# VHH binders against L-malyl-CoA/beta-methylmalyl-CoA lyase (citE1): the designs that were tried, part 16

Target 1, 346 residues: L-malyl-CoA/beta-methylmalyl-CoA lyase (citE1), of Haloarcula marismortui (q5v463)
Amino acid sequence: MTRLCRTFQTAPAAIPNDNSAKFLVSGLTSKGFQAPDWLVPDIEDGTAPSMKDEAVDNIIEHIPDHADDFAGDILPRVEWAYDDANARERGIEQVTRLAEAVGEELDGFVFPKVGRLDDVRDAAGVIADAERDAGLPEGTLEMAIILETAPGRSDLREICQYATDSRLSGLVFGPVDYTAELGGRTLDGERPRWDGLLEALSNETSAADIVAIGGPFDQLFHERAGVTYYNAEGYADQVAYEATIGIDGSWSLHPKQTEQANRIHMPTVEEMERDLHKIESFNEAKREGTGAVVVDGQMVDEATYKNFANTVKTVRAIDETHPAQTEAYYDDDLLARARDVELIFG
Below, E stands for the ipSAE of ESMFold2; O stands for the ipSAE of OpenDDE; V2 stands for 0.75 times the mean of E and O plus 0.25 times the DockQ between their complexes.

## First folded at step 6 (VHH)

Design q31 (from p1c with R30K K31R K65E D108Y; framework vhh_7pa5_2)
Fold by ESMFold2-Fast, scan of step 6:
Structure q31 (fold): chain B 346 residues (1-346), chain A 120 residues (1-120)
Amino acid sequence: as target 1 above (346 residues)
Amino acid sequence: QVQLVESGGGMVQPGGSLRLSCAASGFTFKRYAMSWVRRAPGKGPEWVSTISGSGGSTSYADSVEGRFTISRDNAKNTLYLQMNSLKPEDTALYYCATDRWSYFGSYYYWGQGTQVTVSS
């Protein structure tokens, strides 16, 4: 079981507007399916160079007012890069200021453009130093990193192995910077598909029991007959593919994308009914002392039971964080069964 | 590495015209909405105009509607702002940015800016 992260929503922490914190506050006050599992106030690429100090100030000002009411986790994306000393210096200052001022309300930090394992360890050290300086308990603040560099890809396995005994809790794919670093090209209008990288990401994070998050879908709107509308189909296709290969969550750039990804990463009603029926039938047979169990023509043993149990565990994790979402998505009887069923193996 | 490099600014008399350019690199330019944002001395940033990735939709701040025209050349990865009937109040550092704010979130990159000064 990994940590809950169906959606990784970045929101610029400062924008060029009279209310520069507008999107930060919108994310913090989001409701229902538009509430992300991880909200990422963005100081890095989502925020203009001239506004980065204002972004830090906005996080310090607004997070204390909303953190207790925000059900998910809050992880600001700070500046960083394995090959840019100035970005690293700015990131260290940002982490230090944020940990001192609002570290009790934050869940962690997101580091972009990480290099090899040593660079990831350096980033973790920055958080550890900030915790000590702020008087926070060791391990209070987690780390997620964006996999978007050639050296980061090269050390993927080593980084995930490090995650098992560290504050590193998630890896996020950054296709735009990764494609740029590799000198990748878009030919005939087709978006580069990183299927091999995504499968490797899924494999290594699953082995380490941490979250894997797919890349953003940046074609938010498209035009037809002079009308601009939300590109629901394109995003849904990407998220469904990610879920198919074992990616835990998706990067969202807009509340409409957050709503779609939250729904797609939930077990369907049909999956829940099927897997609950199999668990309940197995449990009943075991209570009656039956050694062999066949449910709907399928032999159920400990290994197959654990697969059905994963569906229930996923729903329970969502329900614990976002009960309004589970209550809206499943009928009352089905949800009650998922909440109450005994998991013998799992 | 995402880069946005603005050019075309300068000094011009009231009623004059300037054409700003923004050369973009390090991302798939045609997939992102692009914006012009300006900052006048002693004031915060003000959004000026946005164009969709395809170039089929444009929007403008009320203060520049009818005077400024945003356009793009996706084959050259270049964004433009044609500024006509310039006023002293248009004096500002002009930035291009790759995002329509709520449209693209984390891909909101800004250039270094190009100075426009409108005075006699």
Scores: ipSAE 0.000, ipTM 0.239, lowest interface PAE 13.9, mean pLDDT 86

Design q32 (from p1c with T28I Y32W K65E D108Q; framework vhh_7pa5_2)
Fold by ESMFold2-Fast, scan of step 6:
Structure q32 (fold): chain B 346 residues (1-346), chain A 120 residues (1-120)
Amino acid sequence: as target 1 above (346 residues)
Amino acid sequence: QVQLVESGGGMVQPGGSLRLSCAASGFIFRKWAMSWVRRAPGKGPEWVSTISGSGGSTSYADSVEGRFTISRDNAKNTLYLQMNSLKPEDTALYYCATDRWSYFGSYQYWGQGTQVTVSS
């Protein structure tokens, strides 16, 4: 159920360019810290209405060439809306076509603009029907949904409870559509932060043991004296805040954002050194028959040990998927210790 | 209600000039990057140019660089495309579109288009 998802990178599956699949292929061939944990070929809001069929065609054409070499998960965002029958019909057709043609290479689908729990169940049923029609084993394709409607927010707890026994593996916050749904306004340049919603999202997804992903940061660039710069400070502030409240990953709109969020969602070198030392010291003390020990002035018992073990487990999950990222970020000795240490509790 | 309305298209001879306009309403224009996209007969859509929300940064397709100039007037909520040294291959329906200024190019709202025909 629990998946690695530090980064949720949407890439338009078709753009008005000589090579309409340019950004899709760029995402599929990304390397190092620019490789997202979840790549989301976007048929919905990221792709123009006139190009949605071409977006599906591009996914079918290019994913088989790259899926085996792409370390992360691939989940196309299809069209959907709880209150738009035409969008739902197009989404059903998109899921059906994609499952039939490339379902073995895909990891799941992302559904936007979901309503209450019954609408989420309907979306899950679309995937189940597509699996059956394509001859795929039941449960082959997972689902993530975007939390961006008032009815979806109202049923957040019920939706996450449903996730514990279903194909639903992640919830993503969509602030733009959510703000519009509520009639929210930008006053004096201030955007709504939705801190209370993010706390609730973190709480309910943690209770269900599924991933929570924050909203996009669309101020990608800023200008100083006519020169365009990547807005590293603004994005870092948002991602750091998300991490502090227990959000697992961040929405990325750009390879530089993916690189930044992948790094920020990794335990720091300092955190790794601290937590490994605590684990190693406790392991030694346990061999001597103690159930608690003081290390560097802090008491380590089974409960606190599990917190330190979570740091090691996170690094191991990243290392399994993206060894190039862990090897670039941690010293050889530190990474070897994280790989080899015995986890007694966890 | 978001509306984008293009104007300024027409027929022009090779080597001539046209200026396209796009009147925007229903959103905070200055906060959105804006693009021009064209569709030529028998071809798919082709991105032409993008301008940042402030107007300080612009980018162009190789086929139009040096000939076309994108600009905006945020006080009038209007986007422009100045087209010089027009060629028959510039014949297309030209669309105004909103973009969030991303490397990946996310287009959310599109206009109805304005026809440009370059022929003798």
Scores: ipSAE 0.000, ipTM 0.170, lowest interface PAE 18.0, mean pLDDT 85

Design q33 (from p1c with R30S K31R A33W S59Y D108E; framework vhh_7pa5_2)
Fold by ESMFold2-Fast, scan of step 6:
Formats: C-alpha cells, sequence, structure tokens
Structure q33 (fold): chain B 346 residues (1-346), chain A 120 residues (1-120)
C-alpha cells in the first residue's frame, strides 16, 4: 500500500443503472485531483441488498482492466458486523471470492461495524485465510476498519496497539452507525459533532503510526433559488477541522469531495516554503559545523526538524503516487526543491 | 438549472393509498435514472425505489416491495410513486432525486420533498 490516504472514496460497486458498474469504473478511471488515494468499491451499505452479488461480479470484471492505471490503493468494503453472523458469513465469502479472482490487483479490504479487538483479529484472520486459499504471499492484503460501534470505541487503544504489528493500516470513523449505537438524538436540528472521539482517534492512530480517516459528509448538495449546488463550504469546514486535529484523510462520497479533500490535505505553498527554508538552512548550518541552529528565531533540533521533514515527506508521497496533482498545486521551483532536498533526520 | 418539484403527499389512514409525482426540468429527463428517498422523523434517509431512464428497470427497498410502484412519463418529464397498503412506518418526507442511488451522499440533485403522514 502507499501509506498515503488523504481521501477514502467509497463508490457503490453496483447501482441500478444499465451500466451497474458506472461508479466503480468512474473511480478506477479518475484523473487529477479527483483520483482518490484509497478507492473503496462498496459492497456494504452503499450497495442494495439485491445487488451485492452483482457488486462482487463487477469488481472481479473491472479491476483487472484498470488496476495498473489506477495510481492509488484499492480496498473493497465487504459486509461485516460484530453482532450479525449472517453479515459475517457473507463478508467471508466476499473476501474469499475477491482474493481468489483479483487479489493480486487489490491492496486490501475495509471491514465495517467491527466490535472489540477480538473481532478485529477475526477479520484479519479472514484475509489471512483468503490469501492462503488464493496462493497469495502472506501479508499481501492490508486491512482498514470502520470505527462505528460502542465495543469498537471501547477497544480503540487496544485495536491501534494491535495495528503496530499487523495488517491493520487504517481506522475510519463512521458517525451514522456510531450515533445509532449510542442512542444519539437530533435535538432542534443539532447533530452530534464527536469532537472528543475524533481527537481520541487521531491520538491512538498517531501512536500506532497508522492512517486515521474522518467520517463521511453526507450533505453533498444544497439548494438556493431552486438550483442545486455542490456543498463545498460544508465539506471544506469538516476536512479543515480533521486536518487541524491530526486526522490524515477524509471520507469522500463523490469525485467533487475527493478533489476538495485531496487539495486541503496537501501542505500549502506557504507551509512548503516555510518548512523547506528551515530544512535547507539547518542542513547548511550542519555542513558548516555550527552546532546549535536557530532559523528565523526558532531553535531547530531533531524533533522540530522532523516536523518540517514531515511536510516534505507528505509531498513526496503524493508526488510519487499522483505527480499530476503536485505539478498542478505547486510551482515548478518549489516542487523541485521538495523533491531534491536532503532529509538528515528522517 | 435543474429543478425537481414533488407533489401528492398528504395525510392518509393505514391501508390507504397515495400517488406522489415529481416534475423535473433543466436536464434531459429520459437519460437519468431517478429515485425516491424518504426521511422518517428521527431517522436518517432511506432509499425507497429507483427507475432506469427508459423505465425498463425498477428496484425497490425490501420494506416497500410489493406495496409501492415506481414509474415515469418521459413525455411529461414526471416521476411517480404509487403507494398502496400504507403503514404508519411509511410516514416520512419523500424526496425525488436524480441519477445517484443508495447511500444518502450519492444523490446529485434533490427536490424539496413532499410530506406523507400515515395515521389513524
Amino acid sequence: as target 1 above (346 residues)
Amino acid sequence: QVQLVESGGGMVQPGGSLRLSCAASGFTFSRYWMSWVRRAPGKGPEWVSTISGSGGSTYYADSVKGRFTISRDNAKNTLYLQMNSLKPEDTALYYCATDRWSYFGSYEYWGQGTQVTVSS
């Protein structure tokens, strides 16, 4: 996997359309800023119960034709639930079929509605069994899970500690199912914000060095004077808040959201100029043997250097996967500096 | 500009029937798949039914299958939902939506909604 996830785009793997794979193929053939870092062909809540078999068939049919041209990672969301044996059985069958048919092209799987740590271990075991049955190398397929149940929230720390030495690479917040689990209500139109949960998610995933993804923003469009507009303001506010608290990426439901979140999760031109200047100045001072380094009034030690280096590493990861995005976002000179600078402490 | 205007909602007793209509303008109606989505008091949006652009394919949520019929008149740019054997649990604001189906955030264009109340 690329270990980059600014965007987690779910796309129904089958829809009631003459071309039922329309959204899946659209995601697989996306270009520029509309190309998600993680494409999630959705068999679970995004696909009607009557179309789940067709969703699996569509993934098997279309992935081989497009996976080599798709720059990001592909992780189907299968059926699962810690408290529903029938959903678990269907999910096991879906993982088994997909690993057998297209496992070489896939990067992993997304499991929804996970319970406590043991349920997460069970899901990881399903992938491991499918790898073995399909003849894939052990550890080929990663796992992401959706944090959307009370038991899952209770074991958040334990789950992230497990992630440190496992196939678990990311946690995604699912606010709708989580609100339902807690018996949450909408009073006077006020929706729960889950700020405390998002901070905890950011903390535990950061401690485990895995990806944290925010929840979906389901108010895709709004109306003004009888015209429907993409709700850019609402989504931007959510994505900016997620970035502010250390959430790595955002759940997107539409190419317009993917484009917006990909841009917002990139270091700004100002951040790049600032952090590159500090790295370059520190590197020069170290070559001259100056010892203690102060750049623009700020003491730079290994810890502060690593913070500036994170900006450059993020840009390099995006550039490796999506060079068209970095070339469109940064001017040529700034991008060349980011590509070429030596990182002494990382 | 795209406009969707729902009508035909109202109050009805359990076991009754209602026919919802959605008047579409601002796009080539016959080329778009159309859906009905409802939001019940205190619940999230629930997909109800979808119809293909030609009208040749129809799909229904299990909760309404056998009771509701989706149809369209492409000459009139109008979508319909015939609702029979109505239950109190069918009480919701019903929306007409274009092209996108399932998962609430997938819908591209929405109407204002029409209220259906089923009470004795």
Scores: ipSAE 0.000, ipTM 0.171, lowest interface PAE 15.2, mean pLDDT 85

Design q34 (from p1c with S57R S59Y K65E; framework vhh_7pa5_2; at its last look DockQ between E and O 0.01; V2 from the best seeds 0.00; counts 0 for: pae O 17.3 > 2, placed apart)
Fold by ESMFold2-Fast, scan of step 6:
Structure q34 (fold): chain B 346 residues (1-346), chain A 120 residues (1-120)
Amino acid sequence: as target 1 above (346 residues)
Amino acid sequence: QVQLVESGGGMVQPGGSLRLSCAASGFTFRKYAMSWVRRAPGKGPEWVSTISGSGGRTYYADSVEGRFTISRDNAKNTLYLQMNSLKPEDTALYYCATDRWSYFGSYDYWGQGTQVTVSS
């Protein structure tokens, strides 16, 4: 089942500061368009080696105070690597501790640096064992993985096929680690784009009905005449490209990026009006016994209808999780139509 | 891929000065905020200072503000920390780190550290 994930926001679960849980709590208490669909308390690369135990402690302390008020999903990123037994052992301990203490409040876990399909199965087994040990119902905790290794890329199809009947619900692209593993270089100042990989990721996850998330955009700010500006244009270009090729959501590193990606992954008012009109017109014609209809010069049949229905389904998913966002973005009449329209091809 | 190598530590008397350096390689240095983080014996890590990728913005912990100056040379891929008016409580291993989040926060890569000892 495809879940709502327009934004995958990593937040270090501990930082070397008087308030080490500062960014974790900021994520958990975020409001409006700055509230991510998936909040990812980060124990792995976003948290210093000496802070990892404190990161686990912070998650255990702060999640219960905020989980009921946080509308999105919460999936900590634990330590893992297909080729590092020490990282795997630390990850197993982290999953076990978190499932026992706050597993009822969590939605799942994110595993980085996965290998081939067998390694993904091993990670799923870690969650299954932790659920059993904690007394949680089987299948309570989902899994997302980061696609950032050569063996993981090689098994992309097999991994997505496995997702069809498993706890694996999402794949996230990790371009920095992937580029490093391949020995990729930045020539003439330009980073690799991985457009072909992103298209393959979109294809395989769509075939499996699971979430695909693009990679992070780390050029958060730029400076001009001593003033720091948020790099809105650079991030918007990346998120728009991801949406264009069927990637479901974007990795965000900052509330401003989360706000931007949440908005870009929402159907526009124009798209909503267009697609609702076509659905409503087809529904009327179908009740009159007509198999196909022409609306605004376009043939609408079952196949094209499903494309328009995707717009409505996306808005309904956002509305169910974040009604304040849909109510702020769409007119009352338009939103009511999206809520009420019958979708005859599901 | 990423490598951070700190140097310039040593022994100094209270009120003295030291300049730390961090040589960076394996990433586009000018595009990343950089931080200094220290760890005193028996204590957890303490953030000291952060500098933006261009060098246009600097941030300091209250304990070092007015005494320490962070700077960078993007042409040489080198980060610096000028430490003045050193106190015994500044004794620590000093680490260079890449800061993924907007001048202050999570650290993706750490150097091996350089020891600073302030004693008479």
Scores: ipSAE 0.000, ipTM 0.170, lowest interface PAE 15.9, mean pLDDT 85
Fold by OpenDDE, look of step 7:
Structure q34 (fold): chain B 346 residues (1-346), chain A 120 residues (1-120)
Amino acid sequence: as target 1 above (346 residues)
Amino acid sequence: QVQLVESGGGMVQPGGSLRLSCAASGFTFRKYAMSWVRRAPGKGPEWVSTISGSGGRTYYADSVEGRFTISRDNAKNTLYLQMNSLKPEDTALYYCATDRWSYFGSYDYWGQGTQVTVSS
């Protein structure tokens, strides 16, 4: 089963403040709709080069205090690059230290700037070695990668195929670095959305039953008439588009984004009512006979049924991890139906 | 923000016709398949029709096939449902919705609906 990840929230593991772990702890203690499915303590781009060690220390210090109360998954983003041996060495050290110190409280690691399949395998090997050396059971720590290089894109299918029998559980798009690597230009501050890549990402990850996550939103805050405001509409549009094309989750840099993305990636009440009705009707029809089932004038085969089932499964996954969110979002009857309905397929 | 606003509903006699409209905003309309879904009293939502983003592909429930026609004007960001030969069984609140999966009935956004009542 594909892991739940509506929100991929990066939090700088260390910031140049008296309280350098402020954002990390904020993420770890987040509640309600502001609680991300994946919290990503960021040692890479979110942390200044001079603060990398402090970032690791902050994770080690604060994860044990909060991990048990954090409902989502915790995956630190480490340093890595397919074409930078020094970055790789740093990443190895970071993974090793974190696995040793707090491996039991972590769910995995995020590797940025991965290259082709062999590089992904190398990254996975780093985690494997760290598990072994830390005395953790094999497979304890999962892996997500950020797709943001040309070689990575070239091997997208192969990388996703690799996921079937590996610890790889998610791919995240990194449009900024990807654009830069390809020599793309951001004329007038606009960069390509890379619809073709997103579609491919959606397809290949779906085929491999792993999660796809969109890239960060670059226009989080706008200034109008001297006032800085949160660009809720812009982010909502991006998240909605991602959801529409089958991207499972969205990148969040701020609690407000996390809240929006969590909500947008949840099935609507209407969608739940529809899909539950379809499932219930199908189940009833199937109990009464064999063959093709027609529900509300629509022929529903196993594949179609699974699409409806995915809605319910998503809600169940959210409900299991964040019952406060589902209870706030759905009425008691609808949620009860979602919890109780039999899924014949899917 | 995505907005869908249905209109054109009303009361008609059996055999009559109505044309529903759905005004869409807040997203690139032409990139999304759109659907009509209806909810009759005491029943769950029923899929009625879907049209692809380009309008090149249309799908209908058996119950409305041959009587209803879905169309869209991408320049106006508007979805339409021409309903002919209406029956009492067509009485429902009609919603337009964005379709994540063409013909598969996965919707992300719904309007508030427009009431269609077919009665003698």
Scores: ipSAE 0.000, ipTM 0.205, lowest interface PAE 17.3, mean pLDDT 90
Fold by ESMFold2, look of step 7:
Structure q34 (fold): chain B 346 residues (1-346), chain A 120 residues (1-120)
Amino acid sequence: as target 1 above (346 residues)
Amino acid sequence: QVQLVESGGGMVQPGGSLRLSCAASGFTFRKYAMSWVRRAPGKGPEWVSTISGSGGRTYYADSVEGRFTISRDNAKNTLYLQMNSLKPEDTALYYCATDRWSYFGSYDYWGQGTQVTVSS
């Protein structure tokens, strides 16, 4: 089973600009490969402290105008912190206002700076109360959390176990706040990568069948001779590493990052042709009464078939949400095969 | 060469006034929202005020609203903070920064700071 979140794009819900909703609306109106799977209107760190009420107002004003045309999920990041009662109070108010005003257009909320399991349960309770008060069916609004505190890291396993039977559907790594809380430091402008945390995150979220999302990459641009260039290779390297250790999605701070992460998390044409060929060959062998077949020197049986089926399931999930992306990326014949092939064991 | 240079700090009695300036050079000043941030002894950074690139919108921390006024002169690439009715709790190192923090979680450009001391 594949939950689609190749990209977790945060966009400030208010900025100090004549058009304070500029980046929110840009995200809501994104097209093509710049359209994220999860758009995260950001009330928290992406919005200045004095503008957080305006951020909520902007979400309420603009989401109804654009939600019907936005294919992905919309999950605002609200204020929260396990050790700051005022932040929690502001977060409760934000969830309550948003659920009442636009809860039918939202898919859930993102809670930053969560603590131990009890704090995560408290955050889930805030959503449950807001659903009830807004007249929304129980379970309408999902929850994602940002793993960026020492207590949260300490309870990672327990939090993921809780997720298996709750509205918690994703965990996101927040390396900046995590490094700061542990007293870590940046050397030569490079913060710790936290490979051990990322591996644990992948493991525990996989055990719970929920989404793991890597942290942001904030070195967006190079400068050379007074000209600014996008840092494509730095982000691509991080996304590729996340994919190799089983992280499901990538945090994006910019539409250019969203485009890269969306593409990197798609099966390539070569991968899809290869895996379709093996699926088709196995299906034919199964219909002829054989339980295995050799394809290009490789045994294909029930155990390996699931790996190839996952490729097709991934493409189908993308195609269902963003058909323009799959139609642009794959040839018509290849896409038709992916859409139509029978997944006997899938 | 990108530079932000603060000035105008000093010692003042409670109830007094100071005007801080931040001279900007080496970048397109009018394109950036600008902020004043302060760090009091023994405390972490505290956001004070922000002004949009055009100057059309201003924002203040609750602790300074009504007493401080942020402004900018885009023709002179200069940011200002008029501080009135100063209190001992306003004692801090004040610096100007681009307000990228509201979008990317960190400021892109920083001044070197100017010390404000409010003592009886």
Scores: ipSAE 0.000, ipTM 0.368, lowest interface PAE 10.6, mean pLDDT 86
ESMFold2 (binder alone), look of step 7: mean pLDDT 85; pTM 0.863

Design q35 (from p1c with S57K S59Y K65E D108Y; framework vhh_7pa5_2)
Fold by ESMFold2-Fast, scan of step 6:
Structure q35 (fold): chain B 346 residues (1-346), chain A 120 residues (1-120)
Amino acid sequence: as target 1 above (346 residues)
Amino acid sequence: QVQLVESGGGMVQPGGSLRLSCAASGFTFRKYAMSWVRRAPGKGPEWVSTISGSGGKTYYADSVEGRFTISRDNAKNTLYLQMNSLKPEDTALYYCATDRWSYFGSYYYWGQGTQVTVSS
């Protein structure tokens, strides 16, 4: 079972504001559908170079106050780059400090700008060294990486195969750095879509049973008649496309984006009704000694049953982490059925 | 439509001064922290300075601290960068940007840029 990550919300760990931890604390105290599955306190590109030490200090200060009440996973994005030794050195220091101070409260780290498989192994080694030095049990801190370099794209399959027996639990697409790395151009305001890369990402992560997360949608707001409006339709279109091609979750930059992506990545009421009906019908037929069942003109066997079971497993994972979200989204009877149904074939 | 328009670049000798301006339109300027970012020939973008929405807090890269001053006029929707004691290594395209829930290397709305050349 793939780890739950419908939403990957980056929040700058320090901003040039009277309260520099404002967005970090906002993420940690988010409720309902605005609570991300993965909160990513951002030390890297979301935080100005002069504020990176303050970002680390803010994470150390605020995580212990909120981690017990935050239902999702917390994975800071540290500095890194396959081709920048100075960024790598700063990232090692950040991982070391954070693991020592708040490693018991963290779930892992996000590494940006990774290169080929060997660079990913190096990043995993940084976490392993930090765990050992902090006295944490081996394997308590996981890793996600951002796929945003030509070498990383070249080794996508090898990296995902490595994930099967390692701390690597997710891959996130970074389109802006990827486009820049390739020397890609924005012509007439139209950015590259990279739809073929997203399909490849979906394929390789699905084969490895790890999380795939799409790229961020940066057109957060628009202004009309002096009023700022959230761009709900643009983000919903991107998230829906990601879901249709098998991407597990979406990068969010704002609580309103997190709310939309959390909802869109949940099985719909219609999908739940359909798949529960098929599971329940098969279970009943099997208790009566029937080897196969036809539901609404479709044969249900072990293979098709497992597809319906995936819907139930997804809802159960969300329910375990965010019961308020499942209770708000599904009818009481439908949710009870999802909680109670026996899965004969997992 | 959101626009950022930079101006004030040019050629100057080492030790000289330039004042960059960025005219912002199409969004509520006072609510956003604003930044200057530069790109030198053959290098990636380097953050230079940031100012909070109110103007109450300013931040500088170590390479420019004490030489550059960032400021803003919220009534005019304009961001400024006063550059003193310019060095050849300050030669770059300078971009105006906002850092509101960033995507573009911590910035939204990269402008067209204004060229600064420091040479004798």
Scores: ipSAE 0.000, ipTM 0.294, lowest interface PAE 12.4, mean pLDDT 86

Design q36 (from p1c with S52R K65E D108E; framework vhh_7pa5_2)
Fold by ESMFold2-Fast, scan of step 6:
Structure q36 (fold): chain B 346 residues (1-346), chain A 120 residues (1-120)
Amino acid sequence: as target 1 above (346 residues)
Amino acid sequence: QVQLVESGGGMVQPGGSLRLSCAASGFTFRKYAMSWVRRAPGKGPEWVSTIRGSGGSTSYADSVEGRFTISRDNAKNTLYLQMNSLKPEDTALYYCATDRWSYFGSYEYWGQGTQVTVSS
């Protein structure tokens, strides 16, 4: 089963404010549907150049106080770039410091602006060296990378094949840097959608059984008659499209986006009722010695059963991590069926 | 060290125009969304306009839409605000801010700002 990541929430690890850790602590103390599956304390793009050392200090100070109460995974985004030796040097220092100080509380690291497969291997090596130097068990820290460069896109298949037997657990799409890398332009106000890239990302990560995460949606708010409104429709449209093409999760920049993406990436009540009925009916037929059965006009065999089982497995993964979310979203009877049903295949 | 230096303010009569500039240094300007925020006498900060790092997408407060135009020159690390059809209500200290270091509509602004006074 692919690791749970409906939401990838970046939070600046330091801002130029009296409480520079404000957004980091807000993420770590989030509740209910606003709790992301992956919290990403951001040292790289979300943090001012002058604040990067303070960002590392804030992560070291605040994560130990909150990690045990935070249900999801915590993966800081460090500095990196395939074409910038200074960024790479700073990233190595950041990984080394964080692994030494709080590696037991962290789940991994996010590396931006990766190049070809060899650059991804180099990044994995940085984590391996930091684990060894910190005395952590080998393989305790995972890696996610941001797909946002032309060399990275060129090696997408090779990178995902490498992921099948490595610490690499997720790929995240970075449309802004990718568009800039290619010299892409905004004409008549229309920015590129990269739908073909997202389909390729979904395909290669699914083949490797790792997490695929879509890009950020930065049009957070609309102002109307002096009142600021959250842009719920724009974000929902993006997340729904991601879900329809098999992207596992979405990048969120705000707790309201995290809440929407967490909900949209959950199987609906209708999907659960449908898929549980199919599983239960097939289980009955299997006990009677039948290998295939027709339920409500649909052929159900081992292959189609596994598709319905994926719905149940997804709900069980969410339930294990966030029982309050599943209890709020599903009726008691439906949730009990999902928890208790026997999965013969899958 | 990050610096944002606003300029181009002044005194103008109602219906007039001004162009504000913000010179940015100490960070990779092209990668960050930039905003204009104003503070009128006796009031809190009010968001005016935002432009994405690429310059391809802009947004405006309803009170200034159709009158103000935000733009940027990434080669010069400079943000602009063209202000037309100015009203007395536009009188404020104007700041540029980076949206990347804001909290979703709360902005960090780093300079002293540039004063715009609209009076007859």
Scores: ipSAE 0.000, ipTM 0.124, lowest interface PAE 17.7, mean pLDDT 85

